VHH binders against DNA replication and repair protein RecF (recF). Designs and how they scored, part 11

Target 1, 363 residues: DNA replication and repair protein RecF (recF), of Pseudoalteromonas atlantica (q15zz5)
Amino acid sequence: MKLDSVQIRNLRNLQHVTFKPSHGVNFILGINGSGKSSILEAIHYLGFGRSFRTSKHKNVIQNEQESFTVFCECLEDSTTQRLGLSRSINDTVSVSINGIKGNKVSDLVSLLPVQIFTPQSSDILLGAPKLRRKYIDWCLFHVEHSFLTCSNAYSRLLKHNNALCRKQQVGYANPQRVYWTDLLAQYGSELTEFRNAMMTRLIPLITSNLAQFLPEFCVEISYYRGWEKGLELNEALTKSADRDYKNGYISVGPHKADVRFKISGKPAQEVLSRGQLRMLVAALQLATTQCLMSYTQKTCIFLLDDVGAELDAAKREVFIDRLLESNTQLFVTAIEEHQLEFIDKYQNKKMFHVEHGQVREES
Short names: E, the ipSAE of ESMFold2; O, the ipSAE of OpenDDE; V2, 0.75 times the mean of E and O plus 0.25 times the DockQ between their complexes.

## First folded at step 4 (VHH)

Design a02 (from d02a with W100F F102W Y108S; framework vhh_podentamig1; at its last look DockQ between E and O 0.04; V2 from the best seeds 0.00; counts 0 for: pae E 9.1 > 2, SAP .708 > .668, placed apart)
Fold by ESMFold2, look of step 5:
Structure a02 (fold): chain B 363 residues (1-363), chain A 123 residues (1-123)
Amino acid sequence: as target 1 above (363 residues)
Amino acid sequence: EVQLVESGGGLVQPGRSLTLSCAASGFTFSDYDYGWYRQAPGKQRELVAAIYGGSTLYADSVKGRFTISRDNAKNSIYLQMNSLRPEDTALYYCAAELYFDWSGYTPSDEDYWGQGTQVTVSS
């Protein structure tokens, strides 16, 4: 779905903002501190239920206010849907879908696939394997109907099995430990099958995008499933059991998975410059957008924060063009208008100016 | 104030049934998954049943005898315990666990636990 209207109340310096974005490209101009990233943060809340800037929802609420609210109207098959999210000082969250309150955050975010490209997006490559797992899992969440149930079940079983390891560590045997281990292996194997299938879909797309963004490199992409090759997961869990009981946690499984990017046998992050790493991230995010389009009818909402700082001039336009080709609704922030000087070519666009938390549409 | 309050425990005869309830307040009930755990004297706390995104999980020892359910309108979680056995004797806890944890940006430690309700099965 694409946003037709957005209303933001009491979010950082945005007291009351209403705007009607283009279904194509939306350019948001303003100096640092004007509120342009806060507009992206509001839309991000609709797609993730949380901020990309802070883990503390209280810090997002405007001073002296009790809550913030983000509300939108969006189009699905000629019908308008009304979606809202509110966060309060006491961390209470409220989700409204078509006037009905009490919905799960997962219900809201499943309707609005959102991606974001920020100065911190290189962390997907430079950071811990968890970030690369979440890259795959974002795509799976939106593409595979049963993924969320499987992923949640595995996570809860992992917590339970870790607790059993800690109790076994101090001499308390659980007579059902084999049962719980086998159930962990069942869901872990299913999760791994989801991820293997997704990597099979993503690798060709990433490779195609890299031919355009980083033609001088041949990037080898591989998936480490989280345990040794040649074993079923239940065999690996059995083999590691004594170590896991000694250490107090499960040491093998899809929670240890990783996606690895190599150039000539070396990790890509050791070879590529910071600008080249940003191009690799762009190729990755374009691939998930393309995959979403190919396997679902969902529209991706893409947030591009501070485009002038994150993409070289030669690549900005190409990245935006490729996203728009994937039926993406794009929101781009920039500090200076000259960073967007080729925007006249876009047929479906709007320009917004942000000053002191107020938004003006240029028309 | 966040709280989970279990009730419905007590002394029952083997083979009888008992329904535990857990009333939740102070947070958005529908945003969480829920589980029932139990701890017998001298034993580890163990998961009995869980309800995640409309799906359920059961410990093998209770599968087919116990049923977990939730009522979003009443902010309550239930455990229907049928065909009770002496080994089901334990302190039973309700837990609220963060349901939507796939985000890559900010994990939360928002799990909550009740004080427990005692179930004793004896003749």
Scores: ipSAE 0.012, ipTM 0.332, lowest interface PAE 9.1, mean pLDDT 83
Fold by OpenDDE, look of step 5:
Structure a02 (fold): chain B 363 residues (1-363), chain A 123 residues (1-123)
Amino acid sequence: as target 1 above (363 residues)
Amino acid sequence: EVQLVESGGGLVQPGRSLTLSCAASGFTFSDYDYGWYRQAPGKQRELVAAIYGGSTLYADSVKGRFTISRDNAKNSIYLQMNSLRPEDTALYYCAAELYFDWSGYTPSDEDYWGQGTQVTVSS
């Protein structure tokens, strides 16, 4: 789906904003502090149910307000969807889908594939394995209908099994422990199969993208599933059982999975410069967008924050072009007009100016 | 950035009390359960206390002496340690563990750990 209209209320310095984006590329121009990133944050809430800037929703609510609201009308196959999200100062969330309240955040998120490229996006490579799992899981969430159920079940079972490990009165050989461990292995194996399949799809796309974005390097991509090769998950869990019991947590499984990027046998993050790492991340996010389009017929909303600071002019243009080729709806923020000098070539575009929390469309 | 920052550790005499604090940031606090672990030199990390849902769990060695609590408003967890013993000497870790939430989607299944705070009980 593509956003046809967006309404924002009481989000940071955005008191009341309404705009109609292009279904192509939308450029948002404004000085620092104008509110351009807040616009992206509002859209991010629709796609994720949370901010990319903070873990505290209360910090996103405008001062002296009780809540913020983001609302959009989306078009898909000539049908209009009305979607809304509100967060309160007490961290409560309200989701509205086509006028019906009480929906789950996951229901809303499933309708709007959103991605964002920010300065922090490099953390996918620099940060903990969790971020790389999130990368895969985002794509799975939007591509595989049964993924969420499997993932949630595994998470629940993992929690339960961890709790059992901590109960010293329950030995490993206890039938109850064996039962729950077997279930953990079952769902964990299924989750891993999902991830394996997704990685099989993504790796060729990533590689293809890197040929253009980072041609000077050969990047080796591998998936570590979270336990020893040659073993079934159940076997691995059994093998680690004594250690896990002593430590009080399950140490093997898909919750320990990772995606590894290597150049000449070394971690990519040790070889690549900051700018080169950004291009690698761009290639990764483009790949998930391509995958989404190929398998679901869905369009991705892509948010590009402070593009002038993230990529040089040539790379910025290439990245935008490739995203548009994948039928994305783009939102691109910039501080200065010279950062967007190449925008004249785009036919389906809109320009917005943000000043003191107000948004004006350029005629 | 995800952070769990422990504080409140130190050197105390046997029989004294300490309160450990753990401040969480960089993730949705309410999406996780929390616990305290400790690791003594030459020993494995062990669970000390945890809050799962509305229930508390304690190791047998600390039951009746330690109390775990949670403050959602402050995104913090606490461990009140009374009647401290030399065998309580260890590096204490705060842990955040994801729990299942039907209301939303959490793509991560990874637990988070703090750097630890040293507790030393000695006469």
Scores: ipSAE 0.020, ipTM 0.380, lowest interface PAE 5.3, mean pLDDT 89
Fold by ESMFold2-Fast, scan of step 4:
Structure a02 (fold): chain B 363 residues (1-363), chain A 123 residues (1-123)
Amino acid sequence: as target 1 above (363 residues)
Amino acid sequence: EVQLVESGGGLVQPGRSLTLSCAASGFTFSDYDYGWYRQAPGKQRELVAAIYGGSTLYADSVKGRFTISRDNAKNSIYLQMNSLRPEDTALYYCAAELYFDWSGYTPSDEDYWGQGTQVTVSS
């Protein structure tokens, strides 16, 4: 679905903002502190249920206000969908879908696939494995209807099996422990099958994107499933059982999975410069929108925050062009129009100026 | 403040039925998955039943006898216990697990617990 209208209330310095974006690309211009990133933050809430700028929801609420609200109208197959999210200073959330309140955050975010590229996006390569798992799992959440249920079952089973590893009254070889370990292996194997299938879809797309962004490098991409090669998960759990009881937690399984990037046998993050790492991240993020379009025919909303600082003009143009080829709806922030000199070639575009928390569409 | 309050426990003869209820307040009920745990004297706490989305999970010892359900309109979770046995005697706890990470799109590791309700199966 594409955003046809956006309304924001009491979010950062945005007291009451309403605008109608283009279904193609939207350029949001303003000086630092004007509210341009706050507009992206509002849209990000609709797609993730959270801010990309802070973990503290109350810091997003405008000073002296009790809550913020983000509302949108979306077009899908000539039908208008009305979606809204409100967060209060008391940490409560309210989600509305087509006038019906009491919906889950997951119900809202499943309808609006949102991706983002910011200066901090390189953390996917430089950060902990959890961030790379989140990259795959975002794709699975939007493509596979049963993924969330499987992932939740695995998480619950992992917590219970971790508790059993703490050497309580129940003995090591107890049949109930075998029962729970077998269920953990079953759901963990299913979760791993989802991730393997998704990696198979993503790798060719990433490779194609890298031909434009990093043509001088051959990046090898592999998925580490979280346990020893050649073993089924139940066999790996049996093999690690003594270590797991000693340490008090399950040490093998998809909760230990990772995505590895190598150039000539070395980790890519040790070979590539800061700018080249950003090109790799751009290729990764672009692949998610391409995968979504290819597999579900769903359109993605893509947020590009401060891309003038991250990508040179030629690479910015290629990134935007490839995103538009995947039928994404883009929101791009910049300080000045001269940072986006290639924009004149786009037909389906709108320009918005943000100043002191107010938004104005360019004539 | 987050609260989970269990009720419906008591003394019951073997072969009888009990329904436990768990009333939740202080958070968005529909954004959580729920489970029932139990702890018998001298034993560790064990997972009895869980409900996540439209799916359920049961301990082997209660499969076919117990049924977990949820009522989003009443902010409540239930455990229907049939054909009760003396070994079902335990303190039963309701637990809420955030199934969708509000900081992202993945399940959270955060749990909330009630104080428990006693179930005693004895002649």
Scores: ipSAE 0.440, ipTM 0.777, lowest interface PAE 2.9, mean pLDDT 85
ESMFold2 (binder alone), look of step 5: mean pLDDT 80; pTM 0.802

Design a04 (from d02a with W100Y S103W G104S Y105G T106Y P107T Y108P D109S; framework vhh_podentamig1; at its last look DockQ between E and O 0.12; V2 from the best seeds 0.00; counts 0 for: pae E 6.5 > 2, unsure alone 60.5 < 65, grease 25.7 > 24.2, SAP .75 > .668, placed apart)
Fold by OpenDDE, look of step 5:
Structure a04 (fold): chain B 363 residues (1-363), chain A 123 residues (1-123)
Amino acid sequence: as target 1 above (363 residues)
Amino acid sequence: EVQLVESGGGLVQPGRSLTLSCAASGFTFSDYDYGWYRQAPGKQRELVAAIYGGSTLYADSVKGRFTISRDNAKNSIYLQMNSLRPEDTALYYCAAELYYDFWSGYTPSEDYWGQGTQVTVSS
């Protein structure tokens, strides 16, 4: 699904913005503070229900306003979809799909695969394992229909089992504990199977991308499932039961899974420079886009924020080219035109100028 | 900035009541579960009460005496403590515990903890 039109109201400095993006690449040019990132943030809300910049929705609402609204018309298989999201100061959310209100955020998010590349994207490598799990799960969510049910079930069961650990602290001998742990193991194993399959698909793509983006390094990619090799999850849970009850939380399972990147036996983040880490992240996100294209009929919306600051000129062009080859609808922000010297080669493109919260399409 | 601010602690005599409050700010309140923990001198931090998935959970030692509640409109958690005992003396912490939520998108933080409020029960 690609965006045909976007309307933004009361989002940061964007009071009322309307534009019609190209189904190819859209360049958004403006000085710092003009509102370029806010435009991407609006689109991000459609794909995630949240901002990539803040966890507080109220900070995204324009000053003196009660709410912001993002609305889009999308085209899929010659059918127009109308999608809207509003957030209010009281942290309520409203989702509209084809004129029907009261939908869940999950309903909206399922319709629009969105990815974003920002300065913070390096956190996938530098931050907690959860971010790398999210990387895998994003792809699973959009590719595997049964993933969400499994993931949610595991999450709920994990929460419950953690509560049991904290409440009883009597170990694994309690019949209720055994019952809930068995269920946790069941769904956890299923979730892990999903992730294993996805990683099997992603690793070759990532490796191929890295050959172009980071040819000077050989990156080893491995998946840690979250518990000891050679054990079934139920066995691992039993083995750790006393410790888990003592600590008050389940310490093994897919919620402890991680993706590991190594160069010459060392963590990649210890070897690579900041710029090189960005190239690795670019390779990762391109891989998920490629995977989505290969296994689904869905198209990915890709947001590239401040491309001039994130990638060198040669890599910017390559990254954009490769994304477009995967049938992405691309939004690229930049401060100056010289950062986009290669844009003339693209036939399906639009240029937008952002100034003082207004958006103008260049004819 | 993310903050959990506890209040309501103090010195009380055995048998009396206190109400602790925890005000949350700087993050989406509904994205977290909440609980009260306490740490007595020389002891490990322990769960006192929590709200998980709409259900309340209590430590055995406080069951029937303490009540945890949540006010989403005020982004606040409360702990009503009745029939206080000397063994309830501890530093009480409010906790925001993140659960797995795919819809949260970017999740910059894990669990959050307050600075604690001191409860002292003494004759």
Scores: ipSAE 0.028, ipTM 0.483, lowest interface PAE 3.6, mean pLDDT 90
Fold by ESMFold2-Fast, scan of step 4:
Structure a04 (fold): chain B 363 residues (1-363), chain A 123 residues (1-123)
Amino acid sequence: as target 1 above (363 residues)
Amino acid sequence: EVQLVESGGGLVQPGRSLTLSCAASGFTFSDYDYGWYRQAPGKQRELVAAIYGGSTLYADSVKGRFTISRDNAKNSIYLQMNSLRPEDTALYYCAAELYYDFWSGYTPSEDYWGQGTQVTVSS
């Protein structure tokens, strides 16, 4: 599903913006502060339900306004879908799908797979394990329709078991607590099976991409499931039970999972330069859209908020070319047209100029 | 303002049925997953039943006897309690939990709680 028209109201400096993107690649040009990243932020809300620039929705709403709205028309086969999201200052959300209100954010974001590459995307490698788990889980959310149900069940069971572990709670040998721990192990094992299968799909794609982005390095990619190798999850939970009761939380399980990147036995982040880490992230992000196309035939919308800042021209061209090979609809920001020297080779493209929160298609 | 208001509790004899209702307001009902918890005197709160989408989860002690359901049009959650036992006596709480940040990691997982409704099963 590709965006055919986008309407943005009261988001950052964008008071009322409407434009019709190309189904191929869209270049969004403007000086810093013009609103170009805000356009990507609006599209990101449709695919994630959140900003990539801030955790606080109120900071995204234009000054003196009560809410912002992002609306789009999408082409799926020959049918037009109408999708909208509005977020208010009191943190309520309204989602509309084809004129029907009261939908969940998950209903909207499942229809519009959106991925992003920004300067902050290196946090996948340098940040906490939670960001690497989210990388896998984004793929699972769009590929496996039963994933969200399993993930939500695990999260609820983890909260409950953590509560039971806090001081003065029931001991592990209590049959009621054993029941809850057994359920946690069942859902956690299912979640881990989803992630193992997804890593098996992603690793070859990432490796293929690395041949273009980091050909000098052999990056070893492995998934740590979150507990001791050789044990079933229920056995690991039993082994850690006394410590978990003392500490007040469950210390083993897929909520502790991680993805590890090594070069010659050392963590990749200790070997690679800043620019080389960025290339590894590009390979990772590209793999998500390739995976989605391969297993679902769904097209991804990709937001590239880094043109001219972090990627050199040759690597930027390779990145865009490989995304388009996956039938991806691209939105790329830049300050000036000359920073995109390879632009003339693309047939299915549009150019947009952003000035003072206003958008104009190049004519 | 966020509110969860439970109702339907009371005194009932063993073997009878009760239906608890939870009315939600002040937030987007469809964004949240819901659960029923209970707390007997001197005990910890325990999860009784949960609903997320079309899937349900039950405590072993109530499986086959209790049924959780939701009505999105009425912004309400229900707990149908059949074949009640004296050990079901507790203060019952409705909880709304947000799990939509799992793929994005933006929204903190926050629980909104009602004030509870008392269920007493006694002959």
Scores: ipSAE 0.318, ipTM 0.710, lowest interface PAE 3.8, mean pLDDT 85
Fold by ESMFold2, look of step 5:
Structure a04 (fold): chain B 363 residues (1-363), chain A 123 residues (1-123)
Amino acid sequence: as target 1 above (363 residues)
Amino acid sequence: EVQLVESGGGLVQPGRSLTLSCAASGFTFSDYDYGWYRQAPGKQRELVAAIYGGSTLYADSVKGRFTISRDNAKNSIYLQMNSLRPEDTALYYCAAELYYDFWSGYTPSEDYWGQGTQVTVSS
């Protein structure tokens, strides 16, 4: 779904903000500290249930307030949907869907696929494997209806099996070890099948995008499933069992998976400059946007924070063009008008100016 | 003020049925997965059944005899125990457990446990 209106209350310096974005591209101009990134943060909350800037939700609440709220109206099948999220000082969450409260965060975020591109987005490549697993799993969450249930089952079974490892470590018997290990392997294999299928869909899209963003490199993309090749997961769990029980945790499985990017046999992060890593990330995020459109017909909401700092002028235009081709609603922040010289070609656009936590649409 | 209160335990004959319930309060019910555990005298606590997002897991020893369910309107979890055996004698605990929610990035800071309800199966 695309946002028709956004209302923000008590989020950082945004006391009460309402604006009606274009379904195409929305350019948000303002100096640092004006509130432009806080507008993106509000939209990010609708698509993730959390901030991209802090893990502490209370730091997002405006001073002397007990909560913030983000509310939107959006279009689906010619009907307006009304979605809201509130986070309180005691870190509780309230989700409203069409006036009905008590919804899960997963119910809200499944309706609004959101992606964000920031100066920190290169952490997908430079950071821990968990970030690359989240990259795949974002797509799976929106594309495969059974993914969430499988992922949650695996996670609880992993927690249970880790607890059994800790019991064995201190000498207590594990009378149902084989049963619980086999069940972990069952769900772990299913999770891995989801991820393998998703990588098969993503790799051609990433490769195609890289031809435009990094034409001088041939990036080899592979998926490490989290255990050695040639073994079924139950075999791998059996093989590692003595070590796992001595150490108190399960060391193999899809929770150890990774996506690997190589250039001429070397990790891409070893070869590429910071600017080139940003191009690789852009190619990755364009691919998930394309995948979402191809398999679900859902609209992606894409947030580009500080576009002038992250991409050179030619690459900005190409990236925005490719996102719009994928039925994407864009929100782009910038500090200087000169960073947006190319925007005159876009017909379905709006310009917003942000000053002192207030938003004004350019006439 | 977080509470999990188990009830429905008691003394029953082998082959009979019993329903345990667990009332949850003081936290958002939907943020957690739930499990029933039991601890027999002189033994360690064992997972009996778990429910998560509408799916269930059962220990092999109770599969086909026990059924876990939840009622979101009452913030309650149930364990229907059929065909009870003497080896089912234990203190039964309800637990609200951390769940994987990749998307929200939220995991409750800790599991919550009830104080338990005794089930005794005697011939």
Scores: ipSAE 0.015, ipTM 0.478, lowest interface PAE 6.5, mean pLDDT 84
ESMFold2 (binder alone), look of step 5: mean pLDDT 78; pTM 0.786

Design a05 (framework vhh_podentamig1)
Fold by ESMFold2-Fast, scan of step 4:
Structure a05 (fold): chain B 363 residues (1-363), chain A 124 residues (1-124)
Amino acid sequence: as target 1 above (363 residues)
Amino acid sequence: EVQLVESGGGLVQPGRSLTLSCAASGFTFSDYDYGWYRQAPGKQRELVAAIYGGSTLYADSVKGRFTISRDNAKNSIYLQMNSLRPEDTALYYCAAELYYDFWSGYSPYDEDSWGQGTQVTVSS
């Protein structure tokens, strides 16, 4: 879906903002503190139910206000959808879809695939394995309708099995513990099959993107499913049972899965410079928009924050061009227009100027 | 924060049935997965039954005897307990867990909401 209009109320320094973006690329210009990143933050709430700048919703609500609201009209195959999200000071959330209240946040975010590239996006490579699992799981959430149910079941079963390990009163051979471990293996195996299938789709797209972003490097991409090669999950759980009982948690399974990137046998982060790592992340995130387009015909909304700090000018142009080729709707922030010196070649574009929480479209 | 209030407990004879109810308020009812847990005297709390999306799961000891269900129109969760045994004697708790943690930036599973519990005693 494409955003056709956006309304923001009481979010950061944005008291009351409305604008109509281009279905192609939107350049949002302004000095630091003008509100340009807050516009991206508002759109991010529609696609993730959260801020990319803080875990505390209270910090996003404008001073002395009780709540913020983000509303949009979006277009999907010539049908207009009306979506809204409000978050209050007491941490309650309200979601509206086409005038109907009482919707889940998951219902909203499933309708509006949003991706973001910021200075912090390199955490996919530099951070914990959980961030790389989130990368795969975001794709699965938007491509596979049964993924969320399977993932939630696995999380519930993992939590319960961890509690059983902490009891220290029921040994591995206890029938009730064996029952819960068998269920965990069943759902964990199903979750792993979803991830294996998705990695099979993503790796060729990532490799193709890397040919343009990092042509000097041969990046080997591998998926570690979270337990010993050659064993079924139930066998791995059996093998680790004594250690899990001692430590108080399940140590094997898809909750331990990871995606590994190597260059000449070494972790990519040990070989690549900061700018090159950002190019690898760009290739990864571009692959998700391409995957969505190819398998679901869904289009992605892509947010690029602080482009001057993230990529070389030439690589920024290639990244934007490749995203637009995937029929992505782009929102790009920059301080000055000269940081976007290649923008003259785009026909389906709009430019917005942000000053003191106010938005103006350039004619 | 979700507020949960359990009801329907009591003293019943072995082989009889009992229905527990859990009334939920505070947040959107449909945004949560729900479960029933129990704690017997001198034992730790254990999962009895759970609903996650359109699927259910049960502890082995209650499978075929207990049924968990939800009524979104009434913001309520139920546990139908059939063929009750003395071993089912416990304080029964309703719990709510938010399920969109993989994209939320912080885990809602760390924010489980619990009711105060309702006592079920199965005794001749």
Scores: ipSAE 0.220, ipTM 0.639, lowest interface PAE 4.6, mean pLDDT 84

